Miniprotein binders against q56419. Designs and how they scored, part 18

Target 1, 326 residues: q56419
Amino acid sequence: MEGRTLEEVQEEVFKRHGVLVPKKELEDLAKALEEAGLLLTEKVEARLKEEEEKLKRERPMRLAGLSYPEGEREARAFLEAFRASYPGEGEEARVLLMPHLEPSRVPEVYGAALAALEKTPPPERIYLVGVAHRPLKEKAAALPVPFQTPFGPALPDLPALQALDALLPFELFNTPLAFREEHSLELPLFFLKGRFPEARVLPLLVARRSPELGEALKVVLRDFPGLLVLAVDLSHVGPRFGDTPLTRTLAEEARRRDLGFLERLAEGEPEAALAFLGANPTRIDGVEVVASLLPLLRERKGKVLAHRLDLEAPTLSAVGAGTLVL

## First folded at step 3 (miniprotein)

Design R13
Fold by ESMFold2-Fast, scan of step 3:
Structure R13 (fold): chain B 326 residues (1-326), chain A 107 residues (1-107)
Amino acid sequence: as target 1 above (326 residues)
Amino acid sequence: SKEEKALELALEIVRLAWEIAELLTELGLEKEAELAYRVADLAEELLRLVKEGDPDVEKILRLAEEIVRLLKELARLLEELGLTELALLAIRAAELAFRIYLEFLER
């Protein structure tokens, strides 16, 4: 809008369309948008400040009653229904890759993750690495507070988090507001807490590749052993993600890219997995997580338990989801 | 170019409107979700028109104006519901639509 006078705008409309738009109407529209923006910004800032203070004590459930049941009994039945949706048995995991999209869209994939957790000895702690859907001040962040779940609070592993912070060239406990509405942590955590109620958690978000995080985590995991969970979705295809509408060919290409990526990770070749994606690595949101965690993924062999490309019919878009154990 | 800029803005409006609509649907806010889906449909039509080699400027201006009007209404309704972050996304989308409106006025 900047750089055009309303008189110039009014004259141009008249010249091109033979319609004289009253200057006052354009002024009123521009002013209303600016005023609404300013008022909403003030209210947003006040509310975000309040939410940030609450996040210093605990991270409340945001998706309870929406993506999973709010009550413990109903949540337990929901968890068991997802497990039942996967007909196979799991494999023991030292590293688990699982999705973070809406669970009801890919129940068999979450069921496969649950099957793997059943075969995995209860860890003392879970390193839960998700994808930041909001800007972070640094490449990665953690929130060292209890995360509420229908199964009770998932308690932070404060000694392990502090050890991790000490080994990083940036402040790990940055951007607490990024955790307020973060489904890449909340949705996997629901399943993880349901299966390992005694495990403490390191809730980590990656916004950009951080090799320093992977190197630090390798050291911390030696002294604080636990289950590493990469909570990442796979291919994002279609207009919702800036692409053309989904076709059969594009869907087949997305499935091929997802499986090729996962299979190379299962071979203990994470650099090869990243290279396989070629010029379109940003179409898989797990790329930055995998690139950050290379030292933890090399030479670890495993198995792809499940994969699904879920179609979002209204937008002709799709998101890939998979379960991989290493 | 002006065409590339308008295309980028229109695509962003589509993305924001679908995101808002899906979140409102998940929250069970049927009327607000319907309004957001209507905006998404209009924004998709706007995107299609902006892509044409000989764009219908008059239709683009009418669609952009309608999108601005509906997004302002949606933002007000969302703010009244305490969904301030979604209201801010709606106002950002409205500003993008208004920028398309101004851009096509000079054609």
Scores: ipSAE 0.006, ipTM 0.418, lowest interface PAE 11.0, mean pLDDT 84

Design R2
Fold by ESMFold2-Fast, scan of step 3:
Structure R2 (fold): chain B 326 residues (1-326), chain A 107 residues (1-107)
Amino acid sequence: as target 1 above (326 residues)
Amino acid sequence: SKEEKALRLAEAIVWLARLIAYLLTELGLEKEAEIAYLVARAAEFLLRLVKEGDPDVEKILRLAEEIVRLLKELARLLEELGLTELAELAKRAAELAERIYREFLER
């Protein structure tokens, strides 16, 4: 039986992650898990429960001192440097698509987002929709607590969040731990809070396509108007993402896919944008966000302000990033 | 012999990354496991380049350097979760990647 269990584990790991673990290593793993597993599991469970309790009060900065400065003065200078990296004026946004990858990799793309925010009247609230990089119990989730930033806490819009929760067929506040380490919210929020320090936020994560989320948000936005921000990255190509090494041809294909996707969104045709990606699918985690928010994106015309495919030379990989205003 | 040493080190990195990924998956830490699987994929590519003979030394150095970065990042995340044992495995894998980097630093 144990032999079959290890074979099932090997098959499961291969199916889920595409990794074939040799049987000898799996047998060593089973032994190690048996000896230390109870201690490690109990320790992990206790730690995660502690972290979950902390998240009931606030969401602390995780990337301060790494992706952005932790001091307010230094953070402001950092933000202005990113704005300066984009030579354009931007355009007013009712909907803003911006990236969530490391800002230093695509400064002009974040600069374009900042330019758009400068042209946008200060919103009372921001609907910040990111991508879940950890499993959610439901298709989407929110965390109704202050999110710390170098510019002070971004306060949750509790009435709007409660209105949204009431319209959804699932519990909106369902996976607090998914927000502990979530750069798709933290990195855009740094820029948004720097520009709109008085705006409240609805920090939302999408894990899977949720049409009901888009429909509910359309209703909530009517009663609680605000800026809708889609914090999504574009093409993910190369060995870092489980693909073949990046070539000039593959990079050009990725750029074409990203721009074709963004241009169709700018035309107010989000279904056409999704169909365009279907012809040559990439690992674009933002697809589920766009697919969920279709009712909010249809017939909204706008402009692509910036796009970059950032090459990660050491891994021969790349991530696409763009700024789109609608 | 440099190629043989690099091969053995790359094989060790692949195994350690797979081990970490498997353990993280068992613990329900799927995104941390994904980082470990990405490390395994990068290390498998490095292993293939070393096995296939006359590799671009600069390319190998860049891959090894990024594997080190990813493993150190993974170790930091594991330490924050209180998974000291897994963090040590990630650090050991980073040390192995650094040895590959050093072996190829001189052509």
Scores: ipSAE 0.000, ipTM 0.256, lowest interface PAE 13.0, mean pLDDT 79

Design R3
Fold by ESMFold2-Fast, scan of step 3:
Structure R3 (fold): chain B 326 residues (1-326), chain A 107 residues (1-107)
Amino acid sequence: as target 1 above (326 residues)
Amino acid sequence: SKEEKALYLAEIIVELAWMIAELLTELGLEKEAELAYEVAYLAELLLDLVKEGDPDVEKILRLAEEIVRLLKELARLLEELGLTELAELAKRAAELAERIYREFLER
């Protein structure tokens, strides 16, 4: 079935070790690998069915003990340390853009978000919009269950979620498994729940631009007012992201594109922000979220509180992160 | 097609990498969990590239190669810790990434 691959393997072994491996031994190995792949697929399918059933009741923590502490006391100290990492004052947010990148990489950016939340009156609910890192059956999805955090469960706003579902041309609760491992919701939620422990949440994922979502959210926000949070990262450059090694020029281009995008959003010009990026050559992952939420971002002026291009020297790569209040 | 097969395999690698990271976190193996988390991120980027209408084959090959390298290193570290079952899971994930690499390398 893989005769061509077997011939290439045989040739590589000869080149590296000066040994010709009999074709039948390579065929037996290829069959064993194929059988292992099939068995692995069966195990993955069984595990996914189990996880899907669990997600009907709650969304457990996945990054506790890795990206943030499991215990409430330790989590509180961790959150306060992030706030302390940002020396500036926040500003009141009606819309907050914050990262979902590993927090320890950009503590001052998360600190800026916390500063903004300090100046923001406690909302009754948070519309938390992240980026789908797994395929969705539709352009967007939500999961209407409690999300566990070290500060207790973040409860879903079921009436607001149902109102949103009713306005959309697709089923909102369409891909529960996409939420099983989703850091674009879990990491911002840690900070949001720590600051607003009583707020209910609408956990939303965007996979592809959905103008229908933005129009529906504009209607729902009138009846169910709350804080809108866009949990998005900025530029992704370097070999980690399928690109050439990071150079000073590429890093400066990434910073220029990140800041130009954020500053145009801060002027209430989201279409101009998208146009500025063009083909998105530095791969700002928030583009689909911003494009979906245009009706909520137009004519809202605000301020960029923080920006950082996090440089990973060992991988010669970088990821941009920023905090914007509107 | 090679694109359809690579898409399916990449989805499996994503799920496996996250499961390994979750299990390592439960075991308190912070450094190894970070490595598995890195694999998950790279595998999701690979998945996105494979979905493109005109896939960048060179970028796919580079990502698949890096995923294989990291998964083999993870398997080695887990084997040294005596976590043989998790090491085997990491090795099987590496084999799936190697299959993606071979599919795109071949005509």
Scores: ipSAE 0.000, ipTM 0.254, lowest interface PAE 14.8, mean pLDDT 82

Design R4
Fold by ESMFold2-Fast, scan of step 3:
Structure R4 (fold): chain B 326 residues (1-326), chain A 107 residues (1-107)
Amino acid sequence: as target 1 above (326 residues)
Amino acid sequence: SKEEKALKLARMIVILARFIARLLTELGLEKEARAAYIVARLAELLLRLVKEGDPDVEKILRLAEEIVRLLKELARLLEELGLTELAELAKRAAELAERIYREFLER
């Protein structure tokens, strides 16, 4: 909340909800956060600057021991268990769409991605495109450092990243802190590094649609061929995401939106996939990623290997996840 | 075990705090959204501490208490804004943090 005053916040709340929040209450919350050292005070800003400097050297694991095992042997067994959860055969992927949702929630969907990776020749590099869950200074960003995994560091493809940066009208390496806690890259990377331990990575985040990113990537992929991975979740429905509590009807609508979107992508029609979402109310995580990567998705036919709408019973909500090979 | 119970509760706090932060961002309540993101970060740290083989009980108690305090204040502000559903979720998250606090306080 750069540059915002209490008065501006109060006016916006009044416009949206027709209520005036007492200024003292907002001040009391701000004071409590400041006393806890949690507001962007000089001390907090100094700590963030230190974290940013550390990210110039490496990106440490954040979800090890939480979403996946820390040890290499345990991590390998974990991958094999996920592969075993999917009974089908994979297909070779030139482009892979996979989720970044907590893997234990949709093991068969990650298993389908692993099946596709088993059929795919080892790439020299992986273009890993995730969704920014924190603000970026530009429409997209990358972090050109080793990403730690239980299988060793995933090394950045520096020549390819620099080539990409040179083709963009904005600075590609613009928001290092956005990568400090970013599961849309860390969770897919765990699986990708486990399967392709020697592949270099281009870790990319999209916050807003950037057609210039897709055009630049199309050029870079010619000189630096590799596997393109879109790490995106599908429908987000229920109170956890601003909807009413999940009903059978809402769940069916979400499933139809997810499958309609994926099927149109599988037909090589990404504009039709986006138009389908525009005609149907949806909160699909990956829409800005797909809109940015249109030049890479057109006329590529493929197959939906798996789809699941995962129910979060405690919140009466659901998140869609799928695996698509193009 | 108290550790297993605390893990489930801590995961739920992370989920609820992230949800509140996202919705507040979509509503344009950027200051309140920032407060909720801070709670989510504290809850993520709490989750990591609880998962340690030899948990730092004093640090867990301190973080749980702080999370309770912040979530109760957030809930009150959300009620005043007429965001009753989000206020109830913040209250639920505070109750979960209080349960973690009680589990680790009791030997």
Scores: ipSAE 0.000, ipTM 0.213, lowest interface PAE 14.8, mean pLDDT 81

Design R5
Fold by ESMFold2-Fast, scan of step 3:
Structure R5 (fold): chain B 326 residues (1-326), chain A 107 residues (1-107)
Amino acid sequence: as target 1 above (326 residues)
Amino acid sequence: SKEEKALELALEIVRLAFEIAELLTELGLEKEAILAWRVALLAIELLELVKEGDPDVEKILRLAEEIVRLLKELARLLEELGLTELAELAKRAAELAERIYREFLER
């Protein structure tokens, strides 16, 4: 209970919890918390070192049995059910924008992505670009290990990753722990591996705008052609994301923002798409990815296949999701 | 193992709760800090229970539920104060506690 008198803390505990805590008990708690904090810091550090060592060999499934089935047969049926949820036909993709939101919340959007993959020739490699939900030491990172899936391991494209690393002004393989629990890669990868079991992958995370990443990727893609996948969610609105509770008006504004963004990307105008969103990048988590990949998105026309704003009723919040082929 | 996964989640809840409590204490937000410190103490108790070779499932479920309730209350209060980043940490800790609750509910 740092930086406060024990008398002040005692009064506040009484006011908030209706209990007058004796000063000695507060002193004992403060000492116990101090000792526990030191022990927990050491245990956390030891655990993180152990986890980092495991990540040098492979990236295990974290969401199997939760967001998708563990067994290959069940996983294949699950994937086909998502495809069936989308009534349309796909379009061939050289660049695919798809969500990383919990699939059960937006099955039609994942189904649209699967439809696009059906029309796309099997790539030798997939550049899978997700959003870092944990801090990275640099603006972007990659993890050059097999990623486990119910369809077998998605193998890293080591030559392409090394070529990319060589062109960047920072170490690409800089934050392995950021990949331990990263749904923006794991969830899209489940669908991508199910459709393209032989494709190698470049699992990439973007934390902050990195124009140098986009420039380097443009060079690498010439020598190592493949499918570029932007695994990004769209609007994040409501109290869960630091906004006021959703109203129908705010939800419609979010839908218009999402569609305006996607439509400008489909016209090959990624700078216009970013400008359309304005100065609030937290509204769409894909802005940092799009801003990083500008050289790969300019003058590439395509089509929005699906869009949904999914309402999370308990929190009066919503997340937008879409499928765009370029 | 299920016990190892629960330990990982409990350790992260403790870490997040301490981080929030320390920051709120530094900011002079005494009421919110006391709530966060209470969550930290409950999270330590939860950690000790899940560390046991024969864990008391009923106590774990009660503690996890209480931690979720308090963290959601804390997140709401922090949002009202405009402390969006701290509110997100509280929400993340609540999600981890919900995962512990769901895992032990299936036992």
Scores: ipSAE 0.000, ipTM 0.174, lowest interface PAE 15.7, mean pLDDT 82

Design R6
Fold by ESMFold2-Fast, scan of step 3:
Structure R6 (fold): chain B 326 residues (1-326), chain A 107 residues (1-107)
Amino acid sequence: as target 1 above (326 residues)
Amino acid sequence: SKEEKALELAWEIVELAIEIARLLTELGLEKEAELAFEVAMLAYELLRLVKEGDPDVEKILRLAEEIVRLLKELARLLEELGLTELAELAKRAAELAERIYREFLER
């Protein structure tokens, strides 16, 4: 009610509902609304402390029964269906770029990732790097607890996480709550755990560019070899993302932008990929992840297995998704 | 307990209604902002009634039903305006009010 006097509010209520609200009652309501803001903050803080305490033990599934099946058998059938949606064969991955977009929207892209995992020797550990959708206290974070999946818990690689933490200029385990609801880790992890049930994981989130993370990971990977997974979506276009409504021309531009980015990564030229996006401005949520991991992506050649621009007709918006093997 | 859960849900409705009213006011949508403000007033009245040691169940049910009705109307108007995220907040608030209604009706 900023900019409104109590007299104006009283008059509006009377005009719309035929009720004359006494000024004192409006004053009491204004005070109650201000007090409600304080009490809601206290309730939120208490709830967050409870959730943070739970996260010291394990990270529960949030999207089971929504984005993927809750039961083991149904989850296996789900994986097979996604694999079947991609008609090609995969290629061995040392680095895998895959989406974290709702899987049902781009099944062939996840199918391509599954195909690549079929050709990849089982790793002892997976470095799973996602995008923080909630604020982090530092540029990046990790959560060193089991992540629940329909295939059983994905266990943390504690020695590798501690080695990583020791090399960083900030505390790695700095924002547990950021992991409570994080689909950029949960959705790729579902597929990764289904394919590599014995692999331990390093669940990592990047909020903003951290070159020190990439440098540290390069060192840790020498002592703790594993599969590096970048869980990132590509172009975000349209009103849903604060942009102009999608047209056929803008959709073609987004597809060219996504493929140009992926193709440069496939040539082992991640700086060129970032420069290409700078010259062709759009939102790609993986920019900060790629920029953080430059030392791990240089001179690694590979192949783009799949790409799709998924259209959200009601909002005239679209999100790009792709699978890249390096 | 029943009273504690209803109190929590009522506070969440107040907060969501205040946020919607604030955003609609910033957008210059006076009619929709006033409707959101009305929801906040009714939700606060519901909160006061629930706080009583022996709540008037009939009044709580009537008030919760009215809050649901108004929030559904607000969500529809917001959808027509293309304000999808604000419509979703109004729908969330309506679900909370429906839950209060069900708890007092059943329990």
Scores: ipSAE 0.000, ipTM 0.166, lowest interface PAE 19.4, mean pLDDT 82

Design R7
Fold by ESMFold2-Fast, scan of step 3:
Structure R7 (fold): chain B 326 residues (1-326), chain A 107 residues (1-107)
Amino acid sequence: as target 1 above (326 residues)
Amino acid sequence: SKEEKALELAEEIVRLAREIAELLTELGLEKEAELAYRVADLAEELLRLVKEGDPDVEKILELARLIVFLLEALALLLEELGLTELARLAKWAAELAEIIYEEFLER
């Protein structure tokens, strides 16, 4: 946690600011921090244990009233407004790549995803693959419980999840708490449940590339056919993400990398898409998901329906978002 | 009101600390990420106290001061790692916590 001694802290403050903080003040502060940290740890641990017990039965909404409306009627109107924001026609998808960025920032991109879902026959189940924003005990994980939405609970496809678990070299249901606050699943699920209210779901998170996940999913999809959804964002550029402030050149590079990545996926060449990014200098968060799902993406041709690089003006940063149908 | 402004600032500190923690986790800097998550948890407690109809001023001052110290320490660690932009965000979050401290100090 802390990893530093009081003397190291004192030396750093002196080196950077030319001020020698009295040792007694540092000792008093360290004691207060230690006591507050212990008390905070007890509160956090109690809260996490309570939340873990709740997650054994259901996954509650976290972003209702914030990123989407809590009530069913208002949620329906919200979804229709997003569809209306995209003037184009959708295309049928067997694989859909869509964002998990705050929807209000890229309404036309979510609208394009909704357009594609309108042209897609209702699936029996949806394989929803997001990106873990918290550590997982394994490379990937799933949570086999109902996920609450304003349109009712999205029910887990227990037979398909158990089939997947049986084929993997690790426990699939390994990190329930990682699902407590996970917008890469919750935000796409809102739109998917609104369009396909009867579909069951396999909520999957990828933390690191797992080729074994893609191989297992290829087998499971033969017996349990469904819609595959990759819920990923694209470039992350600017000071918020470790870059210099956004410039036109950096924004153009981010757009070029986003579109080059999506276009190669649309040609059915996921290895070429990964190779195109190289070291991934604009931090496209979909690389680990694509690398895990190679067997499901090869030789599937499709179309990029929408792309936007959304500016976050206060931080001079931007995040790319896109909709791709395969 | 001053309570409404403090509420807004506390919410912003939670947001910034979580964003920093998530990015540090993505960069493989787990120790620094844990510190940022700890700051977020403290800021949530600060937010809870500010929301109370009869706020505990002494507790608010103590938490705000702890948050300032931890964010300034995090900023120094991030500077050493060459993450200057993230260090600036941590310093900005520390300034927000200091504003809350100053607003409650006069009560």
Scores: ipSAE 0.000, ipTM 0.207, lowest interface PAE 13.6, mean pLDDT 83

Design R8
Fold by ESMFold2-Fast, scan of step 3:
Parts: C-alpha cells; sequence; structure tokens
Structure R8 (fold): chain B 326 residues (1-326), chain A 107 residues (1-107)
C-alpha cells in the first residue's frame, strides 16, 4: 500500500509535465514515431545534399559579423587594429605558424602574424593548412572552390590542388561538408587575404597525421612555390577539454610545453619538437599538422614572434596561441 | 508485451532526438540542438536501464520525467521558431516518454 501511495504522487507530478498516452492507441503512436523519424532522416539527408551542392560553387563566410566585420572598410580597420596590437617588427616568412583561435582573445599573436606578412614578399599562392574540427573520410582534405572574405573571394589554385591530388594515395577532395563550418581555415584566411589579396589559396585540413601529405606537398611546392601557413592552436587545458580545472602549475606547464614546441620548430628540429611533447598531455593540436609536414619543416630556422596562453575564466580553461616564422 | 513496447519507444526517442539535433545543427540553431542532444543522452541512459533484467524503477521514472519536460521545452522553442512539424515530433516523443513513465509507475 505504501508503494501505491508513492506511485500515485509520482504520477501526479509527471502529469504536470507530460501528456497521457491512451493505451488503445499505443500501436498508432509507435507507428507515427517510426514514420516521423523516417521523414526527419530524409530532411537531414536532403539538407546535407543541398549544403554539399552549394559548396561545389563557393565557400561562404560563416563568422562575418561575429569574429570579424562583414564590410570591407570595417574589415580593413579591424586588421590594422590587430597589427597595431603587436609593437614589434615582423620577420620574413617562408613558413608561418599562426593560430586559429578567436582573434579577439589573442590580438597580439595575430598582430605578430600580420607583422611577419608585412615583411614577406607577396606569394603567388598560400598553402593554408588547418585542423579538421569535423571527421574527414581520409586523413586530410581540400575544397577547390573560392572562399568568400570581406576582401573578396580567395581563389583556389586549381593546378596546384590537382597536382597535389594526383600524388596522394587518397582522394584529396573527399569531405566538402567539413569545410562548411571550419574556423581553422576561415580565421587565418581573413588575415592572409587582407594582406595578400592577389594570392591564390590551397585550403587544406588535417584530421590525423599524414606523412604522405607532407611528401606530396614537398613535390608540389617545388613546381608551385608559395607561402606555407600552419593554422594551429597550442595547449588546450582545463575542464572545457576534459581536464582538471586550471591551476597556476598547469598554466605554467602549458606555457612551457607551448614554448618548448615552438622553439624546437624554430631551430629546424620538428622531430625534436614532437618528441619534447611526448604523449601531448596539454593537447597541442598542431602536433598532427607538424607530424604531417616534417619534410617541409626540417632545417628551416626561424623565430617565435609571440605567444599567449589565453585564460577562459568562466570554465577555468585556457588555450595557447603563438606566431612562428621559419 | 508493454515492456517490449517501452523498449521500442525508448529506442525511437533516442533516434528522433539525435535526428532533430542534427537538423537543428544544420540550421545553425546551436542552443536548440544542444537541448535535443541532451534529450538523446538522457534517452540513451533510459534505454540502457530499461534493457536491464532487474530495472531500477526509480531512476527510470526520474529520467522519463526529465525527458518529458525537456521535450516539451524543445517543442515550445521550435514552435517559437516556426518549426511546427519538428515541434509536433517533439510532442510525440514526449508522449512516448510519458508512456514509459506510466508503465514503470505501475510496477
Amino acid sequence: as target 1 above (326 residues)
Amino acid sequence: SKEEKALELAEEIVRLAREIAELLTELGLEKEAELAYRVADLAEELLRLVKEGDPDVEKILRLAEAIVWLLRLLAYLLEELGLTELAEIAKLAARAAEFIYREFLER
């Protein structure tokens, strides 16, 4: 009898929240849910096909009005403000490592990248290598379409992309939808297009280390010389990344690992940079890109221009960002 | 049996909540998509508990109640956005969760 009283109270509470299901109509409800699920799956599939078809023509801006201004004049002023945030002079870059973190969080780091681009002769093309934030069908992918920016479309270097595709053991143009919402390409591209408006682009994503990509790129760069840009963030620490809350000790460890990684890359020792990180306990996302591009990074000496560990106080988390020229 | 239908309904709630979440993600409705994914996660835990040979009735009742509330909230938000068909599907899923609640309340 006590169980019945409790059950009645629980049912009364539930009735405040739910709609009673007639037992005589249960079969109709189950069938309706099956049919609704089938229709919803069809809608998802149709929407994905529509978005994929749009991506065959161009890649539209997704972060305009959020991470950077939509209008060209306002975008230019924004870019100049970021340059002004870095008090130093740049160095000429043959390879540039820059972040893809929200620019407003690390303005001096993007300013350092802009300073390096000021000292760099305008390239005919930019090999822009970002990190996939969505699964790819293969270890790496590219999208051979114009990428819209406030400075006009960044045009793809189709001959260089086709040369790269021919050298790879997998289809390069394998996951167009992964490029629809990809800040690791869009945010660096905003700065790169603003400084090199005539340069064509090879937008590349790495999901997992692909040594075959680095070997193919070494061949393609010989015939199609250009600026290589690694658009990567550094340490990711704290609860937002499945870790313990940020402490002073963890923050110091993240800075030590970020700088040790960058300094070894600056000495032209990318294998030493990877070995220094070991199991990558602070989750530097650049490791998969660096591991893929080893033959392009060996014996290239350079300079770390900026580094910041950006604190996200509400989550007790932090992300490292840096600018390195090689 | 009614127990077999409760299992079937829990599986359908998981599937529908994930499909709604995926569609909302494609539409750029991140907050509503997050809510739909939360429903899917709770429904998956509900499904796991319903599959047990000696099910934890109190946990099932708490999860089913939470799922009903969240699906009703999702339906309200979808109606405000003009996504009436998705709102109706969310209401159907809420009724399915209510059926599961009633079946285990009788135990």
Scores: ipSAE 0.005, ipTM 0.447, lowest interface PAE 10.2, mean pLDDT 83

Design R9
Fold by ESMFold2-Fast, scan of step 3:
Structure R9 (fold): chain B 326 residues (1-326), chain A 107 residues (1-107)
Amino acid sequence: as target 1 above (326 residues)
Amino acid sequence: SKEEKALELAEEIVRLAREIAELLTELGLEKEAELAYRVADLAEELLRLVKEGDPDVEKILRLALEIVRLLFELARLLEELGLTELAILAWRAALLAIRIYEEFLER
């Protein structure tokens, strides 16, 4: 404390806020707030337990009517409109990297993903790997239930999920509530289910790098071949993400990092892609997913079909999105 | 409306948390100031969610509860430092967050 005492600061607080409370009333308030906090925690915990029980049966749509249409006919038209937003023909994918950003912001990027899916033979199953936006008890998790979509439920591949769980040093089905509101799975799944309605899905979330997940998936994919989808967004820049307002220089840096990352992945060099980013100063959320899936990405060459850094004008922020086929 | 009331409450939480953070910064209490700024940021997020035409009730409930928990922690730390008047302001801000939580629990 330089030049001011706590008593002087307290007097200033009293002057500004007019608050001066006797000790007993303060003690009574503290007790009441502690009791209220316990009641709030108990009510929230009871509701979360109820939601967790519901998630044992199915994962309902959360973004229908907001990010995509609820009705099947309207959803089909919406999906075709996104495909039309990309003028290219796409390429066959064994591994697809696509965004999970709000689709209406980057329609041409999702259109590129749809073009790739159009050229890809229908898989028996899709390994859909998203990014956890809520804490997981372990480095990764899965939810082995049907995920509702406007095109019908995306059914879980229970044998493949069970095989994966058996190979991991942690319980795979460890955080059901993390899946209740998870756009990194829901938004890509809308497009994937629309194109491959018969494919079963392994819905996977990565919170922190898990090399053991990649090693286990390499084994499981031999017995249960399918399409691997990395549902990741790229750079996150601007005040919404802790930076100063978006400048031309920051936007150019974000584009450079996004494209450098994607091009190295396209060369079959995922370690080089990670090294290129270094400390990840523009916050590419795909880093933890790529770091987890190294054994599946090495020596697999491909092509960047689309990239965009989308401006969020109200916040002077931007998010990068891209489509990569391997 | 209930939404208008919740907006007023969220704005007041932002104001109180920022004022507490500024005063703590003046005292050189950087850790406590950071906690107060974090509360202000979460309250801004809450304000944005409440303004939505179809508000995400679950996100609002979770965020309001997190704000309450952080304000309880801040008030406890301030009491331990003998900053009783600031602790009362933190508790008052927590009470506003509780009111927002209760409003949305009924939806």
Scores: ipSAE 0.000, ipTM 0.193, lowest interface PAE 17.4, mean pLDDT 82

